VHH binders against c4kar8. Designs and how they scored, part 227

Target 1, 263 residues: c4kar8
Amino acid sequence: MAELSTPSPASPAPLDGGRGDELEKFTLRGARQILQLLQDLITHRGLITAHTGGGHSFMTAVLKVDEERGRVVLDPSPDPQANRRALAAPRLTCVTQLDGIRIQFPLVGLGEGQDKGRPALFAPLPAEMLRLQRREFYRLQVPLAHELSCLLKAEDLARKPVEVSARVIDIGAGGVAVVVPTGAAEFVIGGTLPACRLALPDGEPIELDLEVRNLNRQTQRNGTEQLRVGLRFAALPRAADTRIQRYIFKTERALNAKARGGL
Short names: E, the ipSAE of ESMFold2; O, the ipSAE of OpenDDE; V2, 0.75 times the mean of E and O plus 0.25 times the DockQ between their complexes.

## First folded at step 14 (VHH)

Design i95 (framework vhh_vobarilizumab_d1)
Fold by ESMFold2-Fast, scan of step 14:
Structure i95 (fold): chain B 263 residues (1-263), chain A 125 residues (1-125)
Amino acid sequence: as target 1 above (263 residues)
Amino acid sequence: EVQLVESGGGLVQPGGSLRLSCAASGFTFSDYYMAWYRQAPGKGRELVAGIDSGGSTSYADSVKGRFTISRDNAKNTLYLQMNSLRPEDTAVYYCARVEVTYYDSSGSTYEFDYWGQGTLVTVSS
């Protein structure tokens, strides 16, 4: 597949080879470090988005690390098509977060079988894992209880204006990722959505212009497919930036306290 | 400075075999996922085969069973053994070091590949 190729000059990908070299210091290549990080993902029940290429992904989790056979055991998708795409992919790129730190790793040589009588996916232990501690890569996963939403001003398939209330699934200094119902609106990478409204729990909605950065069809743990849209903040006012940063900090602190049993 | 130097290309008849080599320098070869890509005239680049640092391999459907990717970490060399060659395998073949594949929260892909100069493979009578 062409999914592993270098971005062309027409590609919207902003990171280059120099940035990749800078990321090397955040890359774990030691077998013991990799094993420990995978075990931490199991212990914290970390949900993983596995990208199979072509704008497709599915939700999974590490169920087990088989040290004797040098492999990781993953939760398969309840959607058979997502599993077939994964098995056909030359490489899965797995993305997750642990305590606000972004973790990414490749899996090559994916196979299927059973673990304790239940269907499972197997792959050799990854040769590398990326552990990004930089502020620019930080994304807070928004708690469902917060019901954070963004009212998007978009267009339908007939180019007519439409307003869509989208659920915010993660938020960072540079933007948000939202879930949009399939068919609710048409999105074009690089397109601008003017005067959208981000509803934070602490006050009135923030009016923002958003740029569409990415589109991904993700198969969830329950087998349903969601359209995930990555949106960049355009010309973020200082007051809005302060409110967003405050929300991120306060929510992260509350989640960390909850994870430690409130002690 | 990262350098990848391909060799082994040439003219071969349909059904023939060819072995490509890629000499790597300027980095710790054994730590990296390595891949072979190809580009036919008027076509985009196609991933042909990949191998991670642990030796796990992957192949494009068009070459499964015919091509074998391998590595020699002691010699810092990547290989592609090509058997049962077909006219549609005619392309420039590139050795690549895949440094990092990164996805942001929206699923954007960022790949940091270092490419060699390529070696031409022509399959014809």
Scores: ipSAE 0.013, ipTM 0.260, lowest interface PAE 8.5, mean pLDDT 79

Design i96 (framework vhh_vobarilizumab_d1)
Fold by ESMFold2-Fast, scan of step 14:
Structure i96 (fold): chain B 263 residues (1-263), chain A 125 residues (1-125)
Amino acid sequence: as target 1 above (263 residues)
Amino acid sequence: EVQLVESGGGLVQPGGSLRLSCAASGFTFSDYWMAWYRQAPGKGRELVAGIDSGGSTSYADSVKGRFTISRDNAKNTLYLQMNSLRPEDTAVYYCARVEVTYYDSSGSTYEFDYWGQGTLVTVSS
């Protein structure tokens, strides 16, 4: 048996030194730029996935920037356990997207309290924010109205074959991220799911093999926990690749037109 | 070019104190988040304490109230003050220059850390 591909919380930096330097050109360190970007996230009502480590995350949002006290105010999770994980974490990594650009920033020193009489999470303003304006990192956030799904061929807790219809939450050139109902199936990082069916709006479902790349238990803003599964396309046929790219392109164009006041 | 050199490790009694230092060179020290990690025999590496470029600090739950991370940007030096040491704190401690961790919506992570050689801390009688 081949070794499974597993995520590691740390990589040997001397082997990745050039990569670190590359990310530096996408890093904002100016206080005014950071404040402006945080304000843009507020005005665009950007949802943020806050990673607390150990494969756990929760959905939040920046409620306001308190310049006087030098801190950001975040929407707490309705799940008290998610908030306790966040408060106990050495670092909170916030990931969001603004106008197709991936934005990521760390928060350290997270505390809890109240803002205008309502529960809130507080953290010092981040010293840096990453703005990844690169096509290879692009993932289309799939509109809920599209009801995009992937029929997964997996195994249940007893190792019996099971088919699970999973909602596709994002899609890119290399794979999809899906939401799986709790208890519907078991997944192993590095495992292959054969003959899955990706349903795109135009045409027949695409049959393909998917490799499990990552697993994350995310607490939603309503307090429920979802299992999010990252899946890589294995040896994608050219016709399937073309259809996926066409869907991404058309959906981006439609979203951009809508944002400009078009239809 | 990036170089991190740890010092200050050694043998100490339970309840004792140690101060670790990390001398950094080859990059603009003041621009980066710095961290202390540790690895106990037979265990994986874990984050102990972090300090961002703005001076905000964060600690693993097991060391809160006992350890203090600090930095001296004029000397390009990172410190870890360890008080009330316990046998469970026995580990090799690593200084790291931490790049921003990349996450996607499914939780994939890519960490680009620069590591020092480590310094051994043994807490025993």
Scores: ipSAE 0.014, ipTM 0.328, lowest interface PAE 7.7, mean pLDDT 80

Design i97 (framework vhh_vobarilizumab_d1)
Fold by ESMFold2-Fast, scan of step 14:
Structure i97 (fold): chain B 263 residues (1-263), chain A 125 residues (1-125)
Amino acid sequence: as target 1 above (263 residues)
Amino acid sequence: EVQLVESGGGLVQPGGSLRLSCAASGFTFSDYGMAWYRQAPGKGRELVAGIDSGGSTSYADSVKGRFTISRDNAKNTLYLQMNSLRPEDTAVYYCARVEVTYYDSSGSTYEFDYWGQGTLVTVSS
């Protein structure tokens, strides 16, 4: 009688493997489909969040697909600790997006070395890849130039109230993902952050109650560690929902125009 | 376009010496590990010596103490100094570029992506 949990659309967290029956139609197992999707990630310079377990992840990218030897080559983290965690993990869960579509795949048997003189991580080709072409999983990657922020009402290590300005890195219909400096606040999965303030362009900040859904210590490609927090909109007034959806639509349209050479 | 060109092979008497050279072009030579391989008639390829981008060297037990691998990054050239040559050293010698280096508890293992055309070394009286 138990229902399977699905992460918030805003969450970079891996989907539950127990949902196999519902996710089967979105699962690619054909060798040609897997190779093409990995090549598309290379072509579009898709950034990948690689989850190593224990709430840890790092930013990587597929550098190369070696079809002859049946393996992928990944960009290692500049943080040696993140690479050590990855190599010690029995499995990496890789999460990324391509044209707003959520893509997730496992990598097992990670090794390290060099490719053409450059440091690299190696893994066998995944046997399956999940490609979720559903509206509820759509996430807009927030352009850095927008400087989108959310003022979080949280607690420090001593359980004292603290306000943290967090950069919004992605946004969807169900929530946001934010990054905070390590040590800025303590977050508890399932905890509610009341009266947070989401600053969108064009207008006053939106006051929102946010629920913590996911926590990841993420090592960036520049070697800095940040805490990535996935937040669900706990109570979303119609006016706030409309403004958020309008921002997503307008920004996606502008990004598509830029990609087509619209300046 | 990667090109590896070996030279310096020839006929030499047992106990003699020979220096092989490999001229590399079409890539940043200093970034890559390099190796010398040999293949005797009717036998498989044998790794003779390797040198990484940092200058660390490795040798097959059959040539250790007799052969010296070195590199000149300014000239994009790999060398193999062969001393105390034996009839068993008769082979075609190939220069190779390291594509992949794996790190494990036993050390480094190498995979190669480019090979030269080879230079014949014959050791006989």
Scores: ipSAE 0.025, ipTM 0.560, lowest interface PAE 7.4, mean pLDDT 84

Design i98 (framework vhh_vobarilizumab_d1)
Fold by ESMFold2-Fast, scan of step 14:
Structure i98 (fold): chain B 263 residues (1-263), chain A 125 residues (1-125)
Amino acid sequence: as target 1 above (263 residues)
Amino acid sequence: EVQLVESGGGLVQPGGSLRLSCAASGFTFSDYVMAWYRQAPGKGRELVAGIDSGGSTSYADSVKGRFTISRDNAKNTLYLQMNSLRPEDTAVYYCARVEVTYYDSSGSTYEFDYWGQGTLVTVSS
């Protein structure tokens, strides 16, 4: 469980029972597969973001797999407070990437000690690991200059239909994350927003049904609050999928060319 | 069928105490992270406390030092002991089973497949 300090603006609906089946096809439960994947993370020096709940996370890495004791050894944070939060958390959710593939796994029963005289965090081997394709879970941070927006068809506090133009902050093969001013509309996790319009560069807006998957309230540096909404593409037509993938590819190439200068 | 049934809510004076219970059935209770959420009138739902299968706990900052989450795996029951109650603790309290965690680029959320019906706690003089 995460220590979440920011309340959701809407009561969450029960999620679709098929969600577990969607993740099941990406779930590794074989002991040998889990050990091999953890060893690959060590070999490739994969950095892991460990989420301790409440919006808190720290960077770590798998230093060692102790097969005999059934444990992983993790690099502790240089921030003592992050380590205290991790040890107090009921569950640590580790997120990393290997060869463009998103990997996510839980650790329960985290402890601290020493490995060869150096501080270390220990946890039992995870019983499962998610190995998700890059295309399905990769998210492009949308450049502000693109002014990408999505017109959402939602409801206000009185359940009256409203249209809200929301700024798209990230986009992937499976959906978008948007920012909505606090109070502009109400969202229910698991709810469907029909016939929304995603405005990509180069072409007509794409008409899409979007499912609300997550809500996160953020306080900006100036004290104003924004609602971040994660939206899944429902039944995406192939032509729309092609346009979205093309936008992601072209934008990645442009960003990489700028970063490296010579490409 | 997964089922969560809360009880123990009621009216209490400021500074008072209440203990909430959640009876779980339809799954192996001892294998899951469990949580308490609340929703105050006119507000969104917020996570109050969580507990893993081994008994390790976490709390929202607003309730640390006042609330205690616990579990009895033999009875398939989750508890929330609420002490030093304040008017701002007035809410419907929900028991939840943690099924999966979803992470986006700005942070993390926990997705909960199963929720109880809720139990109302009113803190008023």
Scores: ipSAE 0.006, ipTM 0.177, lowest interface PAE 9.5, mean pLDDT 76

Design i99 (framework vhh_vobarilizumab_d1)
Fold by ESMFold2-Fast, scan of step 14:
Structure i99 (fold): chain B 263 residues (1-263), chain A 125 residues (1-125)
Amino acid sequence: as target 1 above (263 residues)
Amino acid sequence: EVQLVESGGGLVQPGGSLRLSCAASGFTFSDYEMAWYRQAPGKGRELVAGIDSGGSTSYADSVKGRFTISRDNAKNTLYLQMNSLRPEDTAVYYCARVEVTYYDSSGSTYEFDYWGQGTLVTVSS
């Protein structure tokens, strides 16, 4: 799909095409492999974003895998509303990362109870898990110290133009995810934000068009809620693409050096 | 093995109508959101219409009011009724099983679809 010529907040979001057949080769269905991957998430203390639908998610973690009963034990949210949404959802989509590899899996049949006297959420073991080891699916989590921002040109509820400075929390080849201040603007999935300005540490801000891909009210581990907006690069000039890839590469290299116990 | 087989495409005059069908197999059809996409010559693929497992529908602005998406879960079949066709509707139309996947803790989404082979719709006089 080409870049939209006119911003339309009512247009449905364009989907990435041609990846369904490739997804099968990244899908784990072996019971032992699934158990081992879930245990690895516990060992590495991996934080999980659980999407409950309707633009809502919450932060959780796998506390335990109960192989005898065929279920996982999840850390509930301190926000009771997030837990109610999760329990009411027909499916949770769980997203996490392990050693740079994106891990995703569904959980169906969520229940609540207690584990060793503490509140817990329980779900049957997933029948499948995605393990995505590809460059195009890679999203760099932006270090807070980099203070990366994107100046968004958006609209308020009355469709009046507003400019919003949003913190960039992750970045990849296809787009960025940002945190926007509460009430700062209205976003419509599929809408185009023209002439936004992405501020990278090296050089002048990059002017680019962004398409709204997702909106998510994420309940953090402390129980507070953030509005997170996923934005796709609608059209990316070669020079901008090169600068973004360079930033990602340099930052990954620095993070890898730090993880290996550098100076 | 996921299989999606489209039919119903063809040549039609402007203002005409066509009904596309998609026969699905290899998965529990009723559990998935389904969609129709199209790709015009020289352009990328775009979402035309979507329908969730509960029957709620969504449409691209360019086709809203002219196209109707529907499903028959008993027959594992997805439909697209296309009315008031225009030359700019000329494209290969693809049936897709929609996997709304979230790729990080921020809620960034890549929508992965299992696509059929497509069916050509040509709107010309």
Scores: ipSAE 0.006, ipTM 0.234, lowest interface PAE 8.7, mean pLDDT 79

Design na1 (framework vhh_7n9e_1; at its last look DockQ between E and O 0.19; V2 from the best seeds 0.00; counts 0 for: pae E 4.5 > 2, unsure alone 64.2 < 65, placed apart)
Fold by OpenDDE, look of step 14:
Structure na1 (fold): chain B 263 residues (1-263), chain A 125 residues (1-125)
Amino acid sequence: as target 1 above (263 residues)
Amino acid sequence: DVQLVESGGGLVQAGGSLRLSCAASGFTFSSYAMYWGRQAPGKGREWVSGITSSGGSTAYASSVKGRFTISRDNAKNTLYLQMNNLKPEDTALYYCAKEYWSEYYDSGTYEFDYWGQGTQVTVSS
């Protein structure tokens, strides 16, 4: 009588973590994880941009984690006005990077005081920290010598259809990142851009639908504003996928050869 | 200072409707895309919907598509979420968020800024 081993219940299919679950995947809420990440910031002397609201920010650093008191110690700004804004703000949004990974966390209940006789800012430990992990897919940084472009079909501020030629800055199997001038078009995370055209060096542009996955508005030091748009391939034909993969492979090989002192 | 104040939440029966509002201040509201998110009990934050600065384009999570409508009144600095045919699974703290602006970071990542305190939506069976 062979005991039919009842198949172990199939682990529930990972909940189709819809677009909304992406942030959760990157959010740390465990006390130990938060403490460790803060300690890592201290160890690496990571500079933090603390946003106080209204477009204002100042540079700070985590100086100490006081576990006993459940608080974080921050370096105050050399600008007294920035410190006043920070103290008046209901919430600080702290942004930094560690090992190429963006870290974002809120601080609430900011106070001022002294740490070891030096002025310092104090806040309760964050309840959560966002640690944006590297993309699941390898992204090739497009060489400046390669002019990859993506023609985006979008709408402008007047809701008029526009075509924007965007420079591709990185490309992977799952999508592209592009740069566009600020104001050239409007984008929304989760939005779809239909019938876009990705130009590769090896032939005719690839027509494809793109989904907006991330937006990053940046003011450069020269005052120029640009928008970085992360785009996912919403539907990629197999032939197009093959071309993209071929391009990536060929380009990587060329870059590696050059780095080794080759041609 | 940037402020986002959500309102309009409450208790509603399944199949019912609610309209959420988010009053924005402390920034040029009309210059930024705005978003709704939610957090159900014991779950993480979930993106629900987004709208461009002009209101010309909108996006929705698959779970709410066809039921929820995001809109904005730039003259009133207010974001709205019309929620129809509500389900128990829609029970969550709903909050609005502003598009992130950074001078220093170019990660190309999914970014929100200035989440409000949220408004509780409870959908009973």
Scores: ipSAE 0.362, ipTM 0.742, lowest interface PAE 1.3, mean pLDDT 83
Fold by ESMFold2, look of step 14:
Structure na1 (fold): chain B 263 residues (1-263), chain A 125 residues (1-125)
Amino acid sequence: as target 1 above (263 residues)
Amino acid sequence: DVQLVESGGGLVQAGGSLRLSCAASGFTFSSYAMYWGRQAPGKGREWVSGITSSGGSTAYASSVKGRFTISRDNAKNTLYLQMNNLKPEDTALYYCAKEYWSEYYDSGTYEFDYWGQGTQVTVSS
């Protein structure tokens, strides 16, 4: 079967979900504005999820912008396989947040090299960057110290019930994103997980039904792999909704107080 | 290289049936959830159906639930979509995807990672 074609992967789909013209007013295309936004990411040491296609991603950061050569320098993964996937991808889709505002930009023509004697990834400056300033896309990044968890009632590979305690990494009005070890359970987009339990700091865990909206395999900076699962709240009772909104509000207020205080 | 090759499309009259196939290679097929998507002329991409790596659980878009059936044969590295009671609005380019990817859990639309050209389904009255 040596004659069968194995073409290079197609470009990863854009993250905008077919909302290109809807998102145009949030799209930066000016070279000066793009350079400034990349510099802001460097200054705030923003962690970036870089999507390589096929549901794979890795964590990275912009190390610097070389304006004279028109390129951006990225931190490589400690996992050589993640770096190989990134270099083989026709497009790297970068997603991050800056001060709670979602930022997304494509990189094409990714290459490997060195920067000041350290391994680095290089790409031409993006021609556009998306800066979403709409409240409906807001996701509170859960501080690590809060240790929020969600008990998922799912199935394992043998189709047997399994309970997985998943760490909550972000939470919004419509759902949560959680992380689980790869292989802990099976998930499918559009599937429902009945009677899951979301643990907030105050009160008993909330029992709720969740719908799987996205799945993403992510290589952490320490090289380990995990599955990021995006979960939508099904029919949420008012009391549960109130508790979730209260948590988001209190956490935002606490984070704003630290930023205002200057630490 | 990951390769997904769709087949089984064609012309069919309303009320008819078709079975689509997706031949997979270049990865461990049995380790991944698989999906069907479609794109009609002048419209955005639409998620159609998904199935877990073992085949134990399935999910369907409301527009096709009860009419379409997703299945897989892990021994043959093949994904299937049985489409019954076809309607003109089912006319689209159908493609399969490995590890469906979307960043938006409250989005009204889905994005696919697809690896082939797709297969055309056309439903006439």
Scores: ipSAE 0.212, ipTM 0.697, lowest interface PAE 4.5, mean pLDDT 80
ESMFold2 (binder alone), look of step 14: mean pLDDT 80; pTM 0.800

Design na10 (framework vhh_7n9e_1; at its last look DockQ between E and O 0.40; V2 from the best seeds 0.00; counts 0 for: pae E 5.1 > 2)
Fold by ESMFold2, look of step 14:
Structure na10 (fold): chain B 263 residues (1-263), chain A 125 residues (1-125)
Amino acid sequence: as target 1 above (263 residues)
Amino acid sequence: DVQLVESGGGLVQAGGSLRLSCAASGFTFSSYAMYWGRQAPGKGREWVSGITSSGGSTAYASSVKGRFTISRDNAKNTLYLQMNNLKPEDTALYYCAKEISSEWYDSGTDAFDIWGQGTQVTVSS
C-alpha cells in the first residue's frame, strides 16, 4: 500500500549566536509520524492532561488508534462534568510527556461512544502534534528539597506594589513556573514583572524580567487556593543562562543517579 | 450561564478610531482578568490585550501597543477596547474572553476561550 507522503519543512541552521525559540520546527504534521507518536503513547501508557478550556482539564490516556476510521480513542474522566465539558468544547488541548519530551496536540470533533462495551471518547486523528526535543523547551521538575524560589514584583488587589516569594516548581532555558497563594497578587497574561529575583542554590539571586504566559487556578488538598504562574524570561543575560543550565544539568544527573543507585 | 456580548465594530478608514464593548453576565465579572482577542481572515486566533480583575495592570500585543487601550467598568460589568490609529492589518473579528487556554511556551497555537460571537472590525485604506 502506498504510504502517505508529507513533505518535511525546511529548517534553517541557527546563525552564529542565534537562538531557536520558534516552535514550528517541532510540529509534526505527517500522518505517519502522528500515528507512530500516538502509538508510542499507548505503548508506554502515557498519562495525558486534556484541557477543555475555561481553565478546566482532566486526566486521560489514548486507549487505541483506529487507523482505518482515522480516529483516536480516549479514556473518559470518572468525573461526569469533565466529560460533559470535553464533549461541549470546540477542541481539547492534550499535553503529556514521553521519555521526558513534551508532547502536545489538539483534538477536535470529540464524541462519546463505546469501546469493548465500556464508555470511551473518540476524535479524529490530530492534524498536528508538537514534540519538543530541544534543550530550550525542556522543563526540569524542581525537587521540593531544593526550595527554589523567585521573588516577584507585582501588584496586589488594591493596585499597590507587592513582593511575593513564589516557589519554583519547574525551570527551563526559557522560563519558570511558580506557585503563589490566590490573592497574593494579581497577574494578567502578557503582563511584565520587572526586576524579579530568582534564587538558585549556587550563588546570589539572579535579577531578571519575567512575562506572564499562563495562569492556572488550583485548589490544594487542604482547601487553600493557589495560582500556578508560567513565566518567560525576558532579556536573560548570558551568565544567568549559564547558571540556569548548570543547575538543570546537575539536578537531572543527581536525580538519575539516585534512581539508578537504588536510594 | 457565562455570556459575553461584543459590540461597537464597523467599517472605518485607516487612521480612524473605534471603541469596542463587551457586556458580561453569568459570572462575577470583577473577579476575573479579561482579554480581547481577534481572528483575521485565514488566520488563527490571537491575543490582543488583557487587564487584571481590578484594572490595575494591562498588557498588549506588540502589534497594537500604543494604539489600543483596554479598560473595564466593574460596576457595569463591561470591558472596553479603545482602538485608535487603525490600520488595514487590524481588520478582524474581535472577541472578549474571561480566560484563555493554558500555555507552556511563548509561541503556541492554543486558542483563546471564546465566550461570544465577536464584533467585526473592517479597516479600509
Scores: ipSAE 0.199, ipTM 0.695, lowest interface PAE 5.1, mean pLDDT 79
Fold by OpenDDE, look of step 14:
Structure na10 (fold): chain B 263 residues (1-263), chain A 125 residues (1-125)
Amino acid sequence: as target 1 above (263 residues)
Amino acid sequence: DVQLVESGGGLVQAGGSLRLSCAASGFTFSSYAMYWGRQAPGKGREWVSGITSSGGSTAYASSVKGRFTISRDNAKNTLYLQMNNLKPEDTALYYCAKEISSEWYDSGTDAFDIWGQGTQVTVSS
């Protein structure tokens, strides 16, 4: 009588936790990873916005990582009041970008002192750093020679429907980044742009819905402002997906061939 | 200096309503999209709602759609969030945020730039 060992009920797959679980994927907690990222910030002289709470912030930079003492050295604000707020805050939230990746980390236990005779702020090394990478989708930088455009259906400042022709600067399976003139239309993160048209070189434009995922205001060298809009494909038909993937593949091959001296 | 000050939070019973306010200063309020976010205990920050600079368009997280209403008064430099039919799951610290520059596509968290101390909303069962 072989006792049929009733298979132990498979522990329910951890419910794909909400936004918190998604952020966990991008959270660095390894000491070595944290140190490396801080060092990268130093190397690139990345400006950091330090939030002290109450809507107050100041610009700083990581000056040094002291591994022996387990602390980070920050550039103090030229505003003494900002420094006082920072020191009084239970937590400093530091936000920066490196290579287009948003980095956020908390600092607690902030103190003031001197580093090599210069005023500095000190804090223990962060226990975690959030590095928000572009999700899993490869993004192709669109060559200037292969101009892609996207006709956006949006609203202007007067809430009037407008169509804006936007240059596509990068494209992936999940969406596009476009550039529009400042003031051409209003955008809100999380908003949907319905019935937009993505123009690919291989045929008729693709009609699709787009979701605004990020906004980046940029000042050009000539002093003009432009708005970079990150857009997610909200509903992409399979045929459209295939066309987009084909375009990406063909373009990438062409770029690689050119880089190898073949074109 | 850019400042955002949230208010209007409190303790409310399930099914109740609250109206949050965010007073903005230190920037041209009418030129920027504004957002509400929240952080529940033990969870990360999440995007709740957004409104364009003119107030012409609004967006909502699926979890609050139909219950929350974002609005703004540009003359008063104030952002509002009307919260109706509140649920225990809405318990969180609510933040007001200004339009942010971001290079990634993941979640509404990229809406968080400068924010205040937040206002606590607690919904009891």
Scores: ipSAE 0.150, ipTM 0.625, lowest interface PAE 2.2, mean pLDDT 83
ESMFold2 (binder alone), look of step 14: mean pLDDT 80; pTM 0.808

